# Ledger of designs, part 5: VHH binders against q9rw55

Target 1, 281 residues: q9rw55
Amino acid sequence: PQVEQLARQKMWNLAERFVAGESIESAIQAVQALERDGIAGNLDLLGEFIDSPAKCTEFADDVIKLIEAAHAAGIKPYVSIKLSSVGQGKDENGEDLGLTNARRIIAKAKEYGGFICLDMEDHTRVDVTLEQFRTLVGEFGAEHVGTVLQSYLYRSLGDRASLDDLRPNIRMVKGAYLEPATVAYPDKADVDQNYRRLVFQHLKAGNYTNVATHDERIIDDVKRFVLAHGIGKDAFEFQMLYGIRRDLQKQLAAEGYRVRVYLPYGRDWYAYFSRRIAETP

## First folded at step 15 (VHH)

Design y22
Fold by OpenDDE, look of step 15:
Structure y22 (fold): chain B 281 residues (1-281), chain A 116 residues (1-116)
Amino acid sequence: as target 1 above (281 residues)
Amino acid sequence: QLQLVESGGGLVQAGGSMRLSCAASGSTFRNAMYWHRQAPGKQRELVAGISGDYTAYDDSVKGRFTISRDNTKNTVYLQMNSLKVEDTAVYYCAASLLRGTWYDSWGQGTQVTVSS
């Protein structure tokens, strides 16, 4: 703990590149700055794994406060949450606590025309997340809640297809978790290929697609694909991480593409920052 | 609320040049600005965009048109060289994203007519 505290103090100057501050106010300001550049924001309240139901509910309350703050600042609320952070897997009054809290969050976002993205976590949570996603889409509409698919999982292509009846808004990512070879492609080339498949199939299906990658080759492939198939720039968006390839973000915005930046914020930024450093060459 | 006002349009002969201006007022000048155009019977199309110092152009105008900005004047420009008859359109200035809309402000448009 002491080492972490020291590290946090010393490394904040570096971390601020990837984290939109520790407070709601700093996060909102960061979104406003991006919007001036023609770039939208996706807010993510950072939190550690929470094992207490009460703390999960508190976390959900904090997310709701974020939504209120965004609305008050004139920003259309767009927030990503991990269902585990709000109580997924915990039973409360005969219902999954994650579902209960997600419902509260999405209801608030919908009130302001906002959008909640249910982030996908490790492979053990995929089924329950997709099930809850389906339920929530049914209750609130696909325009107010979305989810994420990870291309490194063998199942993801099938998962995408199984959701077509919902006409869902899906963020496509390569994958963020260490997964065993029994469930995920170990070869990066296969992950990339499957990523393209996911994106292209979702686009062709006429569903709103979030292309969340910094891979310029894939981005170019998407550009060519949508051009070839007569898909408009309003039918999808590129998503990138805060502080990563800012040049590319602005370039895409200049080109008229929709660009949205993932903005993590909060006091628990150290773990996130550490991962970003490890991923950045 | 941001207001945009285009100027500089008019009649020009093919091969000629024209410079359009878009003056912004009423709010903070945006770093992302765009020029669109709409020809009779056609859909509005993006011509050029600028985000900070990054610029982009439609293929039909690459090498001929230049988008630029002057932050001190809250103005974005479109320098149009080697104009063609097919460039005839109403040109619109648009600002950056706000509240989930990718273009939150539009000008009234300025007519550009290129004669043969």
Scores: ipSAE 0.567, ipTM 0.848, lowest interface PAE 0.8, mean pLDDT 92
Fold by OpenDDE, last read:
Structure y22 (fold): chain B 281 residues (1-281), chain A 116 residues (1-116)
Amino acid sequence: as target 1 above (281 residues)
Amino acid sequence: QLQLVESGGGLVQAGGSMRLSCAASGSTFRNAMYWHRQAPGKQRELVAGISGDYTAYDDSVKGRFTISRDNTKNTVYLQMNSLKVEDTAVYYCAASLLRGTWYDSWGQGTQVTVSS
């Protein structure tokens, strides 16, 4: 704990590259700065692992505060949440707490024309997340809530197809969790290929697609694909992490593509930062 | 609201040069600015974009057109060299983004006619 504290104090100068500050205000300012460059924002409140229903609800309240603050600052709210953080899997008052809190969050976002992305977590949560996503899309519309599919999972192509009736806004990622080979491609090449499949199929289906990757090869493939199929630049967006490949972010923006940056913020930034450093030595 | 006003268009002979200007007023100048064009019977298309110091061009104008910005004048420019007849179009200036809306502001356009 002492070492961590020291590290936090000394490493903030480095962490600020990847984290949009500790406060709502700093996060909003970061979004505003990006918007000047033609890049949109996606805010993610960082939090520690929480296992208490009360803490889950508190976290949801904090997200709602973020939404309110964003609106007050003249920013269209766009926030990503993990349903586990807001109580998924916990029953309260006869309903899943995650669903209850997600509903609150999305309702607030919708009031301001905002959008909530339900981040996909590990494979054990995929079914419940997609089910809740379907419910929430039904209640609020695909314009206000989206979710994420991970290309490293064998099931993801099927999952994508199963959601077509919702005309969903889906963020495609390679994968963020350590998954066993029983459920996920162990080979990067397969993950990459499946990523392309997910993106291309979703685009062909006419659904709004978020291409969340820093992989230039894939980005180029997407560019070629949309050109070949007459898909407009307004039909999808590239998404990238705050502070990662800022050159590509701006280049894509200059090229007229929609670009959105994932901006984590909050006091509990150390874990996130550590992961980013590990990925970008 | 950001107002964009294009100028500098007109008639030019093929092979000639022309410089378009887009003056911004009424709001904060953007780091992301774009030139689009619409030819008769065609869809509007992106010609050039700038985000900060990064620039991009449609393949049809690469090497011939240059987009630049002067923040002190709140103006974005499109230098068009080696103009071709197919460059004939109404050229529009656009800015992005505001409150999560891309291309939130557009100019009224300026006609560029390239004669053979």
Scores: ipSAE 0.899, ipTM 0.964, lowest interface PAE 0.5, mean pLDDT 94
Fold by OpenDDE, fold request of step 18:
Structure y22 (fold): chain B 281 residues (1-281), chain A 116 residues (1-116)
Amino acid sequence: as target 1 above (281 residues)
Amino acid sequence: QLQLVESGGGLVQAGGSMRLSCAASGSTFRNAMYWHRQAPGKQRELVAGISGDYTAYDDSVKGRFTISRDNTKNTVYLQMNSLKVEDTAVYYCAASLLRGTWYDSWGQGTQVTVSS
């Protein structure tokens, strides 16, 4: 434990690039700093895998505290959560605990004009997540809750279309999980192409679109697309990870595009950091 | 609350130069600042933007206009060279982002008239 503590302390110097601190205060400060550069924030409380209903509820409470703190600090709350972290799949009092807790979180966010993004997890959770998303949009409005689609999944294009009746705010990502070839494109080129399809179709449908990628080719394609189709810069935003391609973030901001940065924070940053290092040599 | 005040506009002949200034007050100076313009009968359009050290320009003004900032003076500038008649517009200074609101602050605008 002592060695781990020392390691964590030493590694923090590296991790601080990708993690907006361990505390709510540090996270808020990071958002404020980004906003000075014309870049919006998306806060993500990092947590370990939670398999206890009580802990899931506690996690939800912590997210609510984050929302309250953000509001108190004069920041519009914008938070991403994984429904598994707040109890998805666990039954409590005849209802899915994740849904119950998500409702609490979104209600709080809505109170302050905020927004909650329901992060998409692995393919086994897509159906339930989208179902719960639909329910929550019905209750709170698409202005206060969004979700994520992953382009590496074969189903995602269909999923996007199926949600059009909600006029949803959707973040498009390539994919973050190791998925089998039975459900996901193994070829990067196919993932990229499907990403473009998702983004373009969503934009054409008139839905608010979050283009979450650091891929400059795709970014350029989006720029050309919106120009060609007369889509305004206010109809979508680029999203990027905290500490990744900061140059591109600012460049896009300078160009007048909406840019939002995903800011993970919390004490359990090590796992996240490890993944970032693995992805970004 | 951030207040933005533009200055430096006026009448200039085509081919001439003009420098606009936007002074910020009332709040912390922001790293992201923009110049927009609105010509008669046209929509407001982004002319130039700056975020930190990064700058961007509309294609119509590239090579002719330069956006810059002086943090010590809380001021953003738009140097306009080789002005054209079509550059005639009210020029607005804007700041982003505060409290999650894009372009939350605007100046009153300054008239730039380029004569033939």
Scores: ipSAE 0.853, ipTM 0.943, lowest interface PAE 0.5, mean pLDDT 93
Fold by OpenDDE, fold request of step 18:
Structure y22 (fold): chain B 281 residues (1-281), chain A 116 residues (1-116)
Amino acid sequence: as target 1 above (281 residues)
Amino acid sequence: QLQLVESGGGLVQAGGSMRLSCAASGSTFRNAMYWHRQAPGKQRELVAGISGDYTAYDDSVKGRFTISRDNTKNTVYLQMNSLKVEDTAVYYCAASLLRGTWYDSWGQGTQVTVSS
């Protein structure tokens, strides 16, 4: 803990590139700056591991405060949450606490015309997350809640197809967790190919698609694909991480594509930053 | 609210040049600005865009049109060279305020007519 504290103090000058500050105010300002460049924001409150039901509810309350702050600042609320952070897997009053809290969060977002993305976590949480996603889409509509699929999982193509009845807004990512070969492609080439499949199939199905990648090869493939199939630029968006390939973000914006940036913020930024450094040294 | 006003349109002969201007007022000038055009009987299409120092063009105008910005004047420009009859259209200036549709601020448009 002491080492982390020292690192946090000394490395913030580097971390601020990837983290939109520690406060709601700083996060909002970062979004406003991006919007001047024609780039939308996706806010993610960083938090420590939460094991207490009470703390999960408190975290949900903090997310709601973020939504309110965004609205107050004239920003359309767009927030990503991990259901584990708000109590998924914990039973409270006969219902999953994560579902209960997600419902509260989405209700607030909907009030302001906002959108909540339910981030996908490790493979052990995929089933429950998709089930809860379906429930929440039924209650609030696909225009107010979305989720994420990870291309490194063998199951993801099937998962995408199984959700078509919802006409869902889905963010496609390669994968963020260390998964065993029993459930995920070990080779990057296979992950990349499966990523293309997910994106292309979702686009062809007529569903709103979030292409969340910095891989220019894939981005170019998507551009060619939508052109070839007569898919408009309003049918999808590119998503990128805060501080990564800022050049590409603005270039895509100049080209008239919808671009949204994922902005993590909060005091517990060190773990996130460490991962970014490890992934992009 | 951001107001956009186009100017500089008119009649020009093929091969000629014309510069369009779009003046922004009423709100903070955006780093991302766009020019669209709509020809008779056709859909509105993106012609050029700028975001910061980054520019992009439709293939049909590459090498002929240049989008630029003057922040001191809150104005975006479209320099059109080597004009063709096919460039005849109403040209619109647009910005993304990200509150409604992606392009949620438009000018009234300016007519550009290129004669043979």
Scores: ipSAE 0.891, ipTM 0.959, lowest interface PAE 0.4, mean pLDDT 94

Design y22
Fold by ESMFold2, fold request of step 18:
Structure y22 (fold): chain B 281 residues (1-281), chain A 116 residues (1-116)
Amino acid sequence: as target 1 above (281 residues)
Amino acid sequence: QLQLVESGGGLVQAGGSMRLSCAASGSTFRNAMYWHRQAPGKQRELVAGISGDYTAYDDSVKGRFTISRDNTKNTVYLQMNSLKVEDTAVYYCAASLLRGTWYDSWGQGTQVTVSS
């Protein structure tokens, strides 16, 4: 009601630092500003209430429009999607709708030399997401589709190794979902140590590695590891969030590291920002 | 398309100083700019980078070289002091993400030769 509208209005002045606006145009301008600083963008169209097959396909169409607009603006498309938002788990005509829509999205990105990252969600979707990732890499190649592994899950080290035949491009994250101790490390120290294991094993396997963190200790550990093992700056990148530690983003870019920044945008920013605030001390 | 033109190279005696310039022109301006160098028989290496107010240097030149920017002239400089014979190389100006990859725009290079 009016209370929700008032809360939404009050939050926007805080939110605009962390969200690249509501429109494709504002998101593209934000990527172009980052690119002038030597930093690449990772575009993510925010969605809410994507609960029907028709809405899932509509969302996929909107992602395709984003990819087209980015290319038209001189940006090589790099977009993250959640397979649940495009229909994972919904059967249509004998096939998973998420897989059908992901094919359409990745094909469009590939047309422009771009890349689609398949975001990892709660632990119950890991098996199907990795299965679909394997299928999509087989169809489009590892240079056009990647996925995410979460260091807080016990399974992630085994999952990483199981994918090595694909030479996969993987984003390593700690994890953002509330998971039970039966599947995820409860202690931050264990999550952080497993994060290092995932990154180092993936780099040592010769696979492109996305180090998504703001933790300077981990960033420094990665710098030392790649120097000690003769791993070039072409083999990995650091990834960070829009509006957080812009000083560190620019410092890493000045040092010659590859840096990519996650840019959420869309009218559904309120839900995104509310979660960000709830997670901040 | 961004065009990068280096100037200021030449012959200098060891212990001397030299200032390289990189003039940037074209439809796309860049806040992040880099100097690389390549000595004969060696791979190209990053010497210095700048992004906004942030600078970084290779350990071999730290304290001797300074990267700076004049936004009014759209020009990046490399001030090289206390030059050594091992600094002899072709120096290249570079930028990133003009066509979606890092270091996808390069100047033609300028030769710096440090004599003993």
Scores: ipSAE 0.806, ipTM 0.930, lowest interface PAE 0.8, mean pLDDT 91
Fold by ESMFold2, look of step 15:
Structure y22 (fold): chain B 281 residues (1-281), chain A 116 residues (1-116)
Amino acid sequence: as target 1 above (281 residues)
Amino acid sequence: QLQLVESGGGLVQAGGSMRLSCAASGSTFRNAMYWHRQAPGKQRELVAGISGDYTAYDDSVKGRFTISRDNTKNTVYLQMNSLKVEDTAVYYCAASLLRGTWYDSWGQGTQVTVSS
């Protein structure tokens, strides 16, 4: 118990730079500070141990409270969610609970002109997530819901092209899950090359593109690409993590690029980070 | 609501200097502010930006223009040196993310005319 308390304090000292606290109020204050610097927020309520339909719906209710609080504070809501946390894969009332809860969340965001990004998880969820993404774009429009493609997955280039009819808003990431070589590139150079392909193809298709990376070489390549192709700064944005390269975030904002910063928050930060650290020897 | 009022424009000979001012009122002063310009028949383009201690400039004005601010007067400045005829434009002060959208507040603009 005292060991757990000490471990929690030491973990917070590590996490404080990268987590916007435990409360809605602290997350909103962090977004407001970013907006004063010309940088937008991407809010993510951390959830852990969401193992029942009731808890999934309770988590969705908490996301809706976040959206309402952001709007009340003068922030245009932009929230990322994991469909597993709101019930993807749980059949309730004749429908996937994740889809049911996502509709509720996106409807609330749309009421305030906001946006929900459907985070991509491990490779086993890609098919169902993209199918549910198609359904939700059809119901709410591409200006209110987006998703993520991961450059480390072999399938991602094909998935990107298959979604073009939706004119989708997509966040391009490299990937953060431990995936077998049967589905994902093992070599960083291949992941980075595929990342560039995803971004450039999406931009050239005329779709809004979120360039989520801290890699300055990729950022510079994007700047050169958009200049060479006459792509305006209103067609894309750079996305980065809270607490990482704040100098680069402000420099890009001063250059007139759209910059958005991922802001995880919530009481579950400790359980989430401590379990992730325990999995790393 | 943030109100932006530009001043300091006018007629100047090529090679001359001019200082534009942007008074900001009615809202919290921002760490990030921008100058844009629009030449006749052209689209509005970013000239200079500031976010905290970080500044950036369009390549056509680097070394000639300086963006700065004075928090005690709630003003943002654009010092324009070695002016060229191609700098002729209406100059606008701008802010972002006041209503949660990009570049959502603009002044009415101030004309800068550089004569040969």
Scores: ipSAE 0.762, ipTM 0.916, lowest interface PAE 0.9, mean pLDDT 90
Fold by ESMFold2, fold request of step 18:
Structure y22 (fold): chain B 281 residues (1-281), chain A 116 residues (1-116)
Amino acid sequence: as target 1 above (281 residues)
Amino acid sequence: QLQLVESGGGLVQAGGSMRLSCAASGSTFRNAMYWHRQAPGKQRELVAGISGDYTAYDDSVKGRFTISRDNTKNTVYLQMNSLKVEDTAVYYCAASLLRGTWYDSWGQGTQVTVSS
């Protein structure tokens, strides 16, 4: 209705700091602005109600269009996808559709020297996502596909070690899903300590490490750790959210650290932003 | 495409001052620019960086060196005061970011020699 459209317009005035617009063109312009400041982009096409095989493949096609447009604009494609959004768990033509679509997306990114990060979702998808990650690294190489481990899951330290043969590029996050205490640490202090363990072990293993957090205590701990162990700034990067702590993003960039910023965009930004403001008092 | 040309190096007595310049020519102006140095027998190290209005310095040069930018000349400077013999190095200007690549552009370097 017209009331929702008016509310949507008013909410955009609040949201534009945190969302890179509705179009590929606005997302590309946002990445170009970040690159002038020495900050790289992580593009994420927002999607809702991707509930059929046809819609999953259409979403994958839209991600490929994003990759093509980024390359045409002189941006090295770096895109995050959720395998559920491209068909994980939906069998088509004798294969998991998510794997089929991920191959198409990663192949396009690789053509342009780009990178696809496979987001981790709830704990029930960890096994299949890591299995598909291993398959995709074997096919495309670790410089073109990475994944995510979540420090709140008990299993994550073991999973990290089990992947070392791939020399994997992994984004370390705390975790944002509601998970039972049977699989995840209930206490924030334990989550934070396990986050440090994941990051430090991955760095010491010689693997490229993405430190995705706004927690300045953890950022400072990482700085001290890499200095103490002779780990160069080319072995890792900090990752942060668009519009949050732009001061910290630029300060880290001035210090010579690699910084990458998550850039959500698309017509589904309203749902994305509504959840963000509902989660933050 | 992007060309970085350092100037202003040379011989200076300990305790003296010197200003290095890095002229950028070519395509898009960069808000993120850096000075690195490489002393004999050592690895290249970051000395100072600037991203927009934010600056940062290696601890060994804090309070003595200042990075600045003149957008009208498309030039980045390194003002070096209270120079020490340990500051002797080749100084390199660098830029970030192009096509997702950090430190995508480097100058050829300018020698700074601090004599006692």
Scores: ipSAE 0.730, ipTM 0.910, lowest interface PAE 1.1, mean pLDDT 90
Fold by ESMFold2, fold request of step 18:
Structure y22 (fold): chain B 281 residues (1-281), chain A 116 residues (1-116)
Amino acid sequence: as target 1 above (281 residues)
Amino acid sequence: QLQLVESGGGLVQAGGSMRLSCAASGSTFRNAMYWHRQAPGKQRELVAGISGDYTAYDDSVKGRFTISRDNTKNTVYLQMNSLKVEDTAVYYCAASLLRGTWYDSWGQGTQVTVSS
């Protein structure tokens, strides 16, 4: 038990610059520090092993508490959620629990002028997530709910185009799941090229675009693209990870770009961070 | 609430210098501060920004303008050298994310007029 506590403490010493702690209070303090630097937060309550309908609803309740606490602290709520964590795929009384819980979360965020980003998970959930995204945008408006497209999936360019009727707010990411070559580009160069296509296509469509990357070449390409096409800095934002390239985050903020930083927090940080280290030592 | 008050504007001959000040007061402070300007008939544009130790400038003012801050006085400055008639504008101090949006706090502006 003492060995386990020592390991947890040593892991926290490594993780503390990348995770905003265990509590709502520590996450709020981290966002407030970012806001003093002209950088917005993207709060993400970590959850592992949410395996029952009751725990999914408890997790959703905890997200609502986060939204309320952020608002009370003077932060406009911006929260990312995984629909699987709030019950996607679990039928409750003839309804998908994930959709039911997402409505509750988005309604609370909208009450405070906030925003909920629906994370994209592995490829098997893309269809249902996009279907539920359409429903939720229809109910709450694109100002209050967005989603994610992953450039490593072949389908993503078509999915992006299919959503244009919604005028959607989309976060463009490369991808974080090991996907087979039947659905995803195996080569990094193809993933990066498709990332640029997704970002540029979304910007040209007039939709708010979240450029989630630390790749400076892509960031520079976006700067040149928006200048060449007369796209204002209010049409997009750069998004980055907490504790990574704080210099670049502040440089972009000083240049007047919108910058948002992902802040994971929660008691499950140990399990989360342990997996990240094991996957990329 | 954060309040921003600009000062130091006025009339100056082309080639001259001027220093603008933006005093920040209230219970909330910011490490990131910005100077914008609006010339007659034009949209407001970013001139210079600072976030902590990082600064950035519009190309039209690089080498001539310097943004800086005095943390002990809660004040940000814009030193403007080698002024041109084209620099004539109302200059605004701004901050972000006081109410959850970028550039959501502005001063009332200070007029800078450069004549030849």
Scores: ipSAE 0.805, ipTM 0.930, lowest interface PAE 0.8, mean pLDDT 91

